# Designs tried in a protein design chat: miniprotein binders against Enhancer of translation termination 1 (ETT1). Part 4

Target 1, 377 residues: Enhancer of translation termination 1 (ETT1), of Yarrowia lipolytica (q6c872)
Amino acid sequence: MAKRPLGLNKANKSKKKKLDSAEKAEKAVAKEISPENDESAEPAPALTLDADEEDDMGQLESLYKNWTSSERDSPRILHGVVHECDSLLQKAKGEGLPARFHEIYAASLLDLAEFADKKKPVKKKKVKSDDVAPETSDMFVDAALERVETGLEQYPEDAGLLFVKSRALKQDIDEKMSAVSKEERKETAKKMISQLNKILEVFKLAQKHASTVTPAQLDVVEELIELSGALESVVKQSDISETTLVACEKFYNEILASEKDENTVKKAHRGVGTCKMIVADSLLDLLDDDDEDNDDTVELAKKNLKAAIEHFQKSETDEDGEFMVTLAETMIQYGNLFETESDDQKKWYGEAVKRLRQAQRLGVGKYDEMILELEDD

## First folded at step 3 (miniprotein)

Design a14 (from Ab, 15 letters changed)
Fold by ESMFold2-Fast, scan of step 3:
Structure a14 (fold): chain B 377 residues (1-377), chain A 103 residues (1-103)
Amino acid sequence: as target 1 above (377 residues)
Amino acid sequence: SDERIEELKQMVEELRDLAEELSKTGDPETVEELARAIRELLKAARELSEHGSPETVRRLLWAILRLAYAIRKMSRNGNPETIEQLEELAEKLEQMIEKLSQE
């Protein structure tokens, strides 16, 4: 039911309006389905097969842009992109397609994995024909990896493809970890550490060949830091978290040294801040566990938290309430390292309160108790 | 005060049991973040029990803030029933802390 009648007062009038609405909907659907009217609302000249072929990549880019500029909550656009990629493969018989084609195809398959069921435990590699349509999230990830490797065979140094490969390999770890039994979790995690190290090398290579890096391409770096902690917790006997953190901080610092895109630089600042925060948390955990009066550890934690705050402030925006909470947390943790009721502690608690009030106003959460304690006591 | 601290510990134990259930179904990153938040909350509650001071209360409130952040991060990934239970427990914990801060 697309539309309801205007009101409840006159049944005959409501029935006529409902029929009029249905007729309008049918006419709109007929126009939408019409092959000649699919390109625009305004009349356009009829296109020939040869003319369509000359603009194949332009059409694919436009369709993919509809996905990347959307709320990314509907898989229908992605199915359209994949269908267009399949059509281009058929027209070209797999020949002469650029790196960007393979990148869009692989990225779209990866994004479709998010909308698919995570349903199958897999103990052995499954060899899938390219004629088989993916059904589950692991199958979409496998298809994306096959597509990106096909592109890399032709374009081994293409940064876009290497960035997609790093994201696909990370999602492959997620699929494998979610598919195993509790009894097999530790053994699988040990194997995934090797794949994580491979992802770090792939990302390093992608960054080396990139002339510019987008914020979306940096998303995997944050995910690798989180994944390394999760894997280390399962394995219990690994330094993978520390090794990954060092590598990821270097990736962010390379962006800060070379990139000019404001959004990518902001994301890199948030990344460095997060790395500094994790270092400070580790130092403070040692202090709590050992019950040591170690002033050097406290001073090192202060330096890392101060650096984290400075990086976070360089990336701060008025509308990102969740980030304001992260910044407030860091400021509170920093303030806690100063003498109780000192001017320094009051300053940083005051800065934290400002961010908590803004986050609360933006609807992120309720922080009344925290604010009260930080302001008055 | 001791009775209120025991109630707080029981509520944290309930959150731990719920986190273990999520370890069977959830994203490993989300599970680890929730486990970290619960561990910090337990440390803060223990410190409050052993060393009653305004500084300990602030640490506990900070741990709650981290737990709330972890719950919101989880809400992006689904499991609405589990998320609802975690949010209810977080609300009860915040109310308990408010009562403790007034004493």
Scores: ipSAE 0.000, ipTM 0.396, lowest interface PAE 11.0, mean pLDDT 74

Design a15 (from Ab, 13 letters changed)
Fold by ESMFold2-Fast, scan of step 3:
Structure a15 (fold): chain B 377 residues (1-377), chain A 103 residues (1-103)
Amino acid sequence: as target 1 above (377 residues)
Amino acid sequence: SDERIEELKQMVEELRDLAEELSKTGDPETVRRLAWAILRLLYAARKLSRHGSPETVEELLRAIRELAKAIEEMSENGNPETIEQLEELAEKLEQMIEKLSQE
């Protein structure tokens, strides 16, 4: 029968407010999920003691925090967040909602795109009934872009919204490039290069207006670097990869200069290291069979790999075994540029072995043969 | 598929082992190039599991082509069986990467 709004808003006790908030979250999740078998379904997470329970936005923040503090491997909480956003939008009746509302709504829609199926060719059918279109990743990206623009019309300098816009525009490029035919690929890629340049400006503006930057907000920077290379490969007459790399390294260095959050700083170090590694890779690709002309190139590659290693070491954690393998590989690449069996080569191979052994202890792979070879038996 | 990406990683690790065996008989410059190509290939293969971008596929194909050049240079002083195994595995890797890029 559904009396969706309950008159329990007049309850004055924290315990009752927590129960109401948990019940709302659980109901929102249950409404989006149709659990025929509850054996695999988990109930909505319990609210933390620090949850803001005093108003609608506080409740939305608490629900969204459950997503951002989770493993982010299930869309369950996101469906709950979106449902609560829909309820708040209906309740507002044309009243202004804060920038944070639009940010959470757009971010949740965009995150749901990661769990949605890609757009598929529709099977030829004779029967139709004017039914609603199926939910696909491109539909969620479009919805997120519409929501972030709605927020930016009201709050044009809000850093949170600008960060979400950057991420949504990048995802839009991915969707369009995935859907395009081989014949239209080059023309579409040219248009996407223009959008990539727009993303760089949007991210720059977001960072300018941000008082702090989260690790999640930096995720798009790494993706832009990879995307720029892919687009340049298609177009073949563009410097977008080099231009993007320079801009992205600058974004990371601005974080290193001003940010205090340890996790964001570590991510920025990892980002700079990756930029340096890409530069080294490009330099080494210039090496031909005329090695005499390439001594300077090898020294520049060494300089970039050494810088990459130093930045990677500052972002190293005991629990990230996959990253330890990446760092070890960079150390081996650097060691390979030194004279065989030199002290420098032995040093960097030794450092790589330490990381490979730790990665094995964390269960990310088996490197016994590589370790043995690097240690010269 | 996810299973094919894991198979790719396993084949790259096997390629590394064979190339290291071959490197024991080569000159230092060829050994360096071979080791570099293999490490680039391993890194790119791992990266593909999280970023199925055309650029990552191109990085893998470029690394395989560099590996093929290094193997050819080693062919005069390497173990013929190991060289044949490396060439066969490199060809299989290229075919699998092309299949992954076609979805």
Scores: ipSAE 0.000, ipTM 0.213, lowest interface PAE 14.7, mean pLDDT 72

Design a16 (from Ab with A35Y K36R W39R R43Y M46R R49S K50R R62Y Y65R A68Y K69R K76R)
Fold by ESMFold2-Fast, scan of step 3:
Structure a16 (fold): chain B 377 residues (1-377), chain A 103 residues (1-103)
Amino acid sequence: as target 1 above (377 residues)
Amino acid sequence: SDERIEELKQMVEELRDLAEELSKTGDPETVRELYRAIRELLYAARDLSRHGSPETVRELLYAIRELYRAIREMSRNGNPETIEQLEELAEKLEQMIEKLSQE
């Protein structure tokens, strides 16, 4: 059965976040790490390297690097980055700051949205100035969009800023879709399609002006693919994902042809694999009642799933439990297309079980019943 | 979670509606929607592997796989009895999900 494994990845991320919260609560009970000791003694907010005081941007880069190199579990680092950005903005009186400043500021505000409550306030409060700190997820997204536009006014062709804008616009669509009732969902999604097309134009412009790309910038591509699929499911229009996939796969292939950085190359392989999986799902959805057409379509789906698996294996690591689940799901989808109890099906189910067991050892999910089903003859 | 079980119930209701529509129209588009609904149901059932009864979850996964097989048989062989089989499998899925909701 063809299946979209991106949904499973999101479910596992939600579960991991819940487990991390539970562990945090347990630690709060321990006498050795009491709240008072944590508040004054713990160096968590001061993870920055000692940078030259005369190099304000170098100091900001060091602080931001503490975030990008971390597990990204604690928003304290992001609050520190935003505080430093506010300080630099005040010193500069809003003038003479480089594109990278606006990029870091906007990206940090956007990342803080992931930790913020998505619930709207019950009662409308008195309106404050534009300097008031965001409180909810949608407010952080709005603040990030305002900051990236400020940067783009001065640096309209900066690739970093354009990538952050693409990501922020995608999050804006997510916020708007989450805020509407089921009755309004389809009509809202139709309106969001035009915004997605604008995001793709911004993304293409970012690609054009990028001299090199980072793994973080490649995350934008993955998020756009996920968004296009979600919108397509709501409005039942197949051309939305097709347009997005063509643009994104082209970008990944250009990265694979030119980049030597191992992390960037692995990220691009994961991206191509995801594109191939979505193509396979679309092919299976287009199955007709005609026997000949169904066989051809299934073989094309197998080809795309096999290519996805090969690209995923080139990016496989022992430490990424979430990815092990994605790879396992792809292997299960592929196995599902073979004859029941065939050697091919058993092979791919067996490979999937290996990845699921590894994911469990890394603390990602519980797959005991799924494993038993896959191993059952 | 209880919300995941309610989602499964809704997905099975959608499957039943699609199976009934297919029995009346024979529309290829309805077949595509059935494939999509079954894949979503399989994903949701696997998410439940982290909750609920082990035996019931296994049975649910087997039933979903049989449903997928039945639809592939319909597309491949033109078997008219497959629609009746889809309705029977949808009813079995509804009963298993109801059992999970009561655990």
Scores: ipSAE 0.000, ipTM 0.221, lowest interface PAE 12.9, mean pLDDT 69

Design a17 (from Ab, 15 letters changed)
Fold by ESMFold2-Fast, scan of step 3:
Structure a17 (fold): chain B 377 residues (1-377), chain A 103 residues (1-103)
Amino acid sequence: as target 1 above (377 residues)
Amino acid sequence: SDERIEELKQMVEELRDLAEELSKTGDPETVEELLEAIYELLEAAWDLSEHGSPETVEELLDAIFELLEAIEEMSENGNPETIEQLEELAEKLEQMIEKLSQE
């Protein structure tokens, strides 16, 4: 079917009419937000066929840029992007579309999943469920996966598509874990560990073929670390969290070695800092009432926390108040490992206070009582 | 191990038999049996991850996921092309199992 490559299945006529109406409204809003793209304002009636094809992709890029540069708190622009993708696919009957088309389409479908209703927990073996236009988050994830695979069939080494695939596979795990019955949770988590390993390999391949990596493309790495912990908590016999953390730290370090984009480098520093924090927290959890080995464990935790602080400071900006709080908390944790009222403890508590005061100036919270406690302790 | 690989071969043979039966009867119960067989294949593939090549296990899992998607489409559309797709995927699975047996 001509519509199958879009990642959309047969739609209920009633639901399709409602979605079409919503998409038309969304596209109208997108056009109002971007009046420079209004063809009636800047008409060019004598365009060539080659210019028309280049213009189509240029318009899609402009619509997608409106989404990526926005607050990303409304699905309106995304519906407009998907509608434009549908139109371009219909125009391109029998002709190939570039990897970037499949990437934008898949990413937009995936981002729409965040705004859709979650599927209720159900048992597996729904063999007779009807295909409908995507309405639930799992349907949008499935559509995104189908679209990215269509692109990868034509462009198997395209980094952009591989990054979207890794993100889509991660969201697929989230949907499956949310949808399963309580009785099937452990068995499903075991299967999802295998898919997590697949995501790590896909992301590694994406980095290998990427000439540059955006901050948004790195978002999945942090999410994989969190997911590995959640899966391991359900499946008691697993070292997936440790294995995932090692792999993710390597991904971030490869960015630090090769990437020139300042924002991506800052995100990678934050990522390494977070990895160091998780290691330090694990070490501190091993502390027991025995005095033996505690001193060595504390020193290892200090080394990891100090490394975390150094990486966090390299990613520090004067306007990121929430990150100032994260850095301050790390500094407090580090200070707690020194002798009470020592010069070292006072130094790190003092550095934390500076960040907390700056966070307050930026409106991210009130820390007056915590600051007083840190200055007295 | 060798015994696990033989179990995978048996599961693929069961899948082919069920696909052939479905092409002749269109029985909804056959679709249910196909899904059970695929879930058993998926369990066996993950068990092999402990001793098999990570790359070969990854390829096997990819083939199993493609098979699941093809069966979901068959349950929705009853398309003869989907049966041909199932046969192609079964052949791909057989090739992956052969690769595992040589590791």
Scores: ipSAE 0.000, ipTM 0.098, lowest interface PAE 24.4, mean pLDDT 73

Design a18 (from Ab, 13 letters changed)
Fold by ESMFold2-Fast, scan of step 3:
Parts: sequence; C-alpha cells; structure tokens
Structure a18 (fold): chain B 377 residues (1-377), chain A 103 residues (1-103)
Amino acid sequence: as target 1 above (377 residues)
Amino acid sequence: SDERIEELKQMVEELRDLAEELSKTGDPETVEELAYAIEELLFAAEDLSEHGSPETVEELLFAIEELAWAIEEMSENGNPETIEQLEELAEKLEQMIEKLSQE
C-alpha cells in the first residue's frame, strides 16, 4: 500500500469518527421523538408557538426559548429542537440557513450530552473492539463540534457560534479525560492543555465580535479555570492554571467595562472575585515559617482577598445562600490574616457571621459551631 | 444467569481480598474509600441474586465507577501489582454486568 502523509490519514480518520458519532446522535434523537406505536394515547393538543407559521427561524427560536427558560432538567424540548433543525436542514438542502440556526442546533446537541451516558474509561486492549456501543455523551459533543464548524465556515465571525465552540471544546476535553486509560492520562492531559489554550483564543474572538454577552455564554470561563487546575495537577510542570487565570480575569474585566445586562455583570463580578481568591490561596500556600518574605506575601494575599470580597459583594443576592457561605469563607480567610483580637479581624469575622446566619435561614447548612468560634475569637 | 451471578459474587470476594492486602501499604483514607466501594458492590450483587431488578444493575454500575475512582486515587500510594489486579477485576465485573443486562 502506498505511503500517505500522516496528517491526511489522521484527518480522514477523525472526520469519519465525527460523522459516525453525529449519525448515531441523530438516530438517538429520532428514536426519542418517534411516536410510540404500542400505546393508543390521545393526541396531545397542538402547541401554538408565538412565531408565524411562515417564519421557520421564529418557530425554532420559540422552541429553543422554551428550553433556555426552563429548569433544563428534561431533554424532551431539546429533542424537539434538534428534530426541527433536521427538518429545516432537509428543507433548505443545507443552504441559506443563518448563523443562529447552526448555533441553536449545535447548542442543543451539546446540551443533550448532559443526559447521555458517559463513555467508560478504555484500556488499550479494548480499543480493538468493533462492538456496537450505546449512544454516549462524547457522540453528542462530536456532533455539536461538527455543526458549529459548519456554521463557522459560512459565518466565521459570528459571536454566538464562537461561544458555543468554546463550550463544546471544553466539553470535548472533559470527555477525553474521562475516557482515557490511566497509562495515557498524562500524555492526554498535555494535549488537552493545548486545546485549552485554543479555547481561550476562541473565547477572546467571541467577545471581540459580540455586541452583548449572556450569563450562559460566560459560564464556560469559570469551567476553564477549574479545568486548568485539574490538568495542572496531572501535568505539574505546566503553568496552565496561572495563564488561564490571567486570561479569564481579562474576559471578566471586559464584561465589567462594556456590558449593560445586570445578570452578566453580576456573574463577571463573581468571576473576578473567584480569580482573586485563587491568587490569594496560591500566595498563602507559599508561606514558610522560615521565609523572610512572609510579610510581603501576606500583604499581597490581603490585597487579593479584599478585592475578592468587594467583587463578591457587588454580586451578592438575598436568596443565594450557597454564595453567602462562599463570601463568608472568603471573609474568614481575610480576617485570619490580621492580628488576633484586632478591630479588623473582629470586623471581618462579624461580616462572615452575618452571611453564615443568613445562609442557615435559607436552609443551606448549619454553622452554629463556626459562628460560636468566630464570635469568641 | 445463575452461573454469572455466582461469578460476580466470586469477583467481588476477590476484590475484598485485594483491598485487605492493600490496607497494609496504602493511604488510610483511600483504602477506606475502596473498602466502602467493595461493600456496596457486595450488597448490589446480593440484591441482584434475590431480585434481579434493573435498579440493582444500575446500582452495581455506580459502585464499579466509585471503585474505579478509588483505584485511580491509589495510583500514587499503593502497590502497583495490587492496583493492576483491582483494575482487571473491575473490568471483568463491568463485562459481566453488561452481559446480565442483555439477558
């Protein structure tokens, strides 16, 4: 057999895998939507969408809005959205569909991955199996990536598509890390660090072309920070956590500089606060009882914790008890850096106690012992 | 089916023996988590022999996933031979449960 460039062979294999995964995901959706033949249930009354019958995109938007405004705990609406996308794709013969069509289709496929079973970790020997596997979450992620790339071929600067791409690429990392064998985990993590850097560039491009950013579109930024930490724990020589944190803080600050939506702004404040807290924790981990630089490190940690508290307070709500606990913990950590029984320590412990008591009233947990210790010391 | 159920019970017992050996070499917290995962597998296997419900098969799959995570945590502190044996046994349990779910 004639030799071929390895890149072309790899690209063709990757494309075939994506097509196989996409086809299987399509079949899974078709199965779920197919009417039940064994039961003679009365036909449900036809739902009237708020869009015109001649406006195919308006109907798709209305259907997708039912998903985005829901608790997102039932995949039925997503199956309906994907079915409508398939219908529109067939009607249009793949041409003349707007960027928003590809965005909704890709996002819905990606969201369906959350309801699918994860692919089990594979041992190298099991890779040889050609057995028919059930529909798994990685197949939906692959289908979403193929759909978003199809959209980006036609609309390369569309912010919505770029945001979905960043989310899909992050989910792809999760799938690959979950499926990899123990022996290949470190090498796979190294490759995933490269993909994470690509996600940061995709998100940056999405923000550049976006006129506005939704809270949901910003969700991936926090996930990238968490992922970078997980990858660095496997590849300890990497600086991916630090570089990701710097990039993500810049993304949040761009929101704070330009965005008008209150919910997105609050989310960005929480994001900056979290970034500052992570910096403070890293600084405090460097403390050595014998280190003559401890005072400087403590002062930098104080500065970052104070900034975190200020940003968290701007995103505080009366109903978010879990976040009140996070804010209280940050206040306690900050208070711990002051001299015992100082006015500053008492102030921040007092502020923490207020949040802990409110969290208890909201049913988040019991903090009576912690409150007693903070008030006695 | 009876033969496969007995094979499952034997594999779970082998996992207990391996966890007991590991208790001499591994991190106490990780060993404790592994012991709990094995105990859950034993109860699920026993329930499968008595009831044979789809719920029991699902519980077994969850217990095997917990066991896999416990083994991964032990990779830093445990005996490599014992960890490899535990991984092989977990894989055999998964295959047997898959066969049982098909019949």
Scores: ipSAE 0.000, ipTM 0.101, lowest interface PAE 26.1, mean pLDDT 76

Design a19 (from Ab, 17 letters changed)
Fold by ESMFold2-Fast, scan of step 3:
Structure a19 (fold): chain B 377 residues (1-377), chain A 103 residues (1-103)
Amino acid sequence: as target 1 above (377 residues)
Amino acid sequence: SDERIEELKQMVEELRDLAEELSKTGDPETVEQLAYAIMLLAFEALRLSLHGSPETVRELLEAIEELAEAIKEMSENGNPETIEQLEELAEKLEQMIEKLSQE
């Protein structure tokens, strides 16, 4: 059975673009975080006489919404949000601030980590978030974790804070894995597996207490699946990717059972589809010509690929070319499991061709050679 | 039996030891280790059900059934603080038993 990894180069190009954007943002962040500039810009704290707490939170929400509704290419809005959080914290002296304040503050610090330089200062010292402004990505992650824990101490069951905690703990793993030497990589990865299991528990708790879940809050689930694979590649005798996949599929299915927001439901369908596709790929990789269970394995792979296609179709949109390629790849893999030139194979190759043509129209890539091969021509 | 089944039986014994430690100590770290170990066992059990003979699957099923029974007993006689966690683990094992039985 031939497998074709269509569009892998497009995913790599997207990742490179993010890295290039991060490098540009790091320079912008360094300029905006300058102690001379920041200190001269800060106004004296205002007394809370006639101050409306609801208006203050409303203003913070508006500032944060400008970030979440933007292309997220510049840290400037985030610095504005953090500055407003610092002002409100000083005004309240750390008392009477709602869970949402801590959530926005922690999320903004965490998002700033993606724009910051990963290079640590020459001298390693314990950084106290209260006394030293973050300058590197790991310092922003640490500050975010400290802020979310401060919020959770006051609001232990707040779903928003728990979702941010799961994201911050995931980013903490990324920082630790990127900072470790080649010689220490395997030992560090083993410790990070325990932290990943903690993230799964935190996310489960967040869903339990959430009345609704946004697409952005669900983003970490797909990142955990990718992270688990990366950790398993370092720790060869671990099945963490498979245990993580099972947990993540359950998270998505809980969204499908309870959530009414159309965008979150569509994201959950894509998530389940991805989980099913990964399971099918794993099953097919186990095929051996001498194995009498090959027929059973192929049937299980077919069931998982069909389920993946069904979930992907429920989340399909005419404007997402990259997703069209993913769906086409899944359809091709499924078609490959049928008899050569059978009606079933022709049907699924035909459906894949439709998605590849649409992806080309959207400018995602050029698939003319693949389309000709999938067609009997 | 297959070498794989002996490895899985060893995982079942390690899970039993962790459950017993949890019933005595109530340590949150042990809860995390148990949740991880049972998820690993579930995946390995699925792999065996796909590639193992019906006989080796039955041997694993018997071991998991014995573990589920032991954990239920621990939940009845153990530290009250850990009862909910032990009951959740027993439910996950029962789900594994159901799936393996449906080959």
Scores: ipSAE 0.000, ipTM 0.122, lowest interface PAE 19.7, mean pLDDT 74

Design a2 (from Ab, 17 letters changed)
Fold by ESMFold2-Fast, scan of step 3:
Structure a2 (fold): chain B 377 residues (1-377), chain A 103 residues (1-103)
Amino acid sequence: as target 1 above (377 residues)
Amino acid sequence: SDERIEELKQMVEELRDLAEELSKTGDPETVLRLAFAILELSYAAQELSEHGSPETVRELMEAIYELLQAILEMRENGNPETIEQLEELAEKLEQMIEKLSQE
């Protein structure tokens, strides 16, 4: 016997695809309007040093703060930070430098990879001296990993270094996957799965030793979830994404249990919500594949979607139009699991419409047709 | 309450035992269903963190993660009864979390 939830699930997917298409179309338009060459023409922002001239680490911290507090539009700030690190390294000959020095140095090298050209890596050559500066993204990632390892040899339990290591190892996977031939893709992906598992252990260790965690340090967690899905699609191994998702949700939940910084807590709520959405999407896919509905699967999907909505609402801000679309999509999927024209369905469709209208007001996209469909019985 | 936390720990131990048994005779479809049940328990543990000790919640989440690691070594054949038992445990855990949130 066919149940309403199966029909609702199919309708839900069509509505979600429509929202995804509208969002994608808007991003394409925004890309065409934005002059990319203007980014390279932008002047370097003014740098301030608020520390004593004899306090070398204080000067470095002030310079690095100019980068982390900026729009991160100019690689010139990063080159300045790296230059200062090179100067301090030369002065100290590698002795007496704190964990924070190695963290800033490695993080700056890693961030410079985003501004560098992507080229096929030279397999056996490393940057051996400061006179041979990294020029490609893979070379910057290699330099960052070498610097992190140097720091960890002296400070093996430093949370900051461990967070940078997890981010650098993730970026290393991206570089290796982009550089590989089609014939070697599956074999390389298998090796990258092993590195992904290593990243999960490094992040776990970083979180254990951290007294506080910044929103930026959590960025890698979402990237690991996405990466696990991409690697699984190449290797066709069903357990990779599930294992990664469980570990990543645990990382977010540990933040929610201990962290007091509101921005980090909000980011963790978004992370948990995303994990619950991924589970819900898998359950909805099972309902689509079945010839008959499973009420238990529908109830589990409802539970995960409701939890996702609650976590997303705890992280909601009036200024984030992109996130409002994500929240609206979740609300639509949830509403679709209730009886047609029920009070519950009307409530969640109504909440979704509010977010879609606000996203339009913020210039994120055009959702007029979708809103009309949601308001129709 | 301490009694509820002890009961939750007992249920996690039972899940571990069932997962170890299943790993000897696991079925790929069974693995996916079990993974979802474990995720559900992780969600329940998060809600407990608002009414219990953060350290206790971390221990529970870590045990759940270790169970998933064991399950990933399953073979193609499995026992369906084990999955039903795990689903029943997940439902019971959720009821306990809900009661804690009301107190």
Scores: ipSAE 0.000, ipTM 0.205, lowest interface PAE 19.3, mean pLDDT 72

Design a20 (from Ab, 17 letters changed)
Fold by ESMFold2-Fast, scan of step 3:
Structure a20 (fold): chain B 377 residues (1-377), chain A 103 residues (1-103)
Amino acid sequence: as target 1 above (377 residues)
Amino acid sequence: SDERIEELKQMVEELRDLAEELSKTGDPETVEELAKAIEELLEAARDLSEHGSPETVEQLAYAIMLLAFEILRMSLNGNPETIEQLEELAEKLEQMIEKLSQE
């Protein structure tokens, strides 16, 4: 096999860590500016200073829209959304709040988990956000789960709430997997498979009750695929991701058949491409482990990688440098399946180099060494 | 007490000027000057707590804290839209200081 640049996927983790570092710096500056005694008065962004008593839900929707339309790299707007939700809870005393209120509240708590510290102070799993504010990522996930269940008690068939529940349950598995030692990972992953099946059932119920699908809701599908692959890699079972991939690819294909929104269609193409890429990776693992029926397995892997590239190209944009790296990596994997120094290998390595150079121009990372290796005779 | 209130009004005007300069230039040094001005405003508000209405002092401190967060957000994102919100918060601070002057 030719070389595989497995390190490219670490770029996403590095970027996320940099955003976490920026959040920590923001907290340090806020603490320095504000006296501790005055922090008993909960700080809120300017948009929530004057809560509109005439149209509370309209103000909440506007504030949340600022988050969903942003680059989602600053938690400040989310803190404002949560603060507004807490205010509305106090005002309403739990009466007359719509499904959308619980959905926004739970989604915001869940998104805040990504910016919070992953420390494990004490095991307080059922903390209500209106009683005690969450401080760690696991506390935010628990708060989000409690909020979505409160909403589902009143609105059991609400698609939005069911999609948020699916995301929250997925993040709960991620938190549990991150919390265990290497020795415990395989046993914990086996236990998490039953939870994944429950998530898939909640997701299918959400699909049944959804009248329209948004790009944000398609993110749930990507997260489920990623989770199933991660669990499969730990337990070394080939059927975990296959079951998830079949369900998710079916959903993406239904979207491609019915949806007219260009952004949703592009996201669905990325989803199908990812499914094809994961299938190809599983096939390639068989080559390394079994060394049987190599020609048939290689041809099937080529077919899946080629389909992945075609779907990815249909969703390609000039400004998405991170996606260009993903596409380049897929092209390299495909090129690796051709004879060394062949015209086909050189073609696909060349296409990958183009995407890596564009990603560098967009500031995603430095790929000069990889480019040189791909251009070698 | 009246002299302290006039000093606080001058500090708010300085905060407005610094916020406007940050909006126009994006200078990182201006962010540090804004942070210092906010700390001085909070200290001045605290010093007035024995003479002013407790509710007014609390509202003033809260508004200053919100200004600090908006300025920090503007520094990180370069968002011109926050200028209108900073001006609105500064006006609220001026109204609270005026209320203190009628103590």
Scores: ipSAE 0.000, ipTM 0.119, lowest interface PAE 23.0, mean pLDDT 69

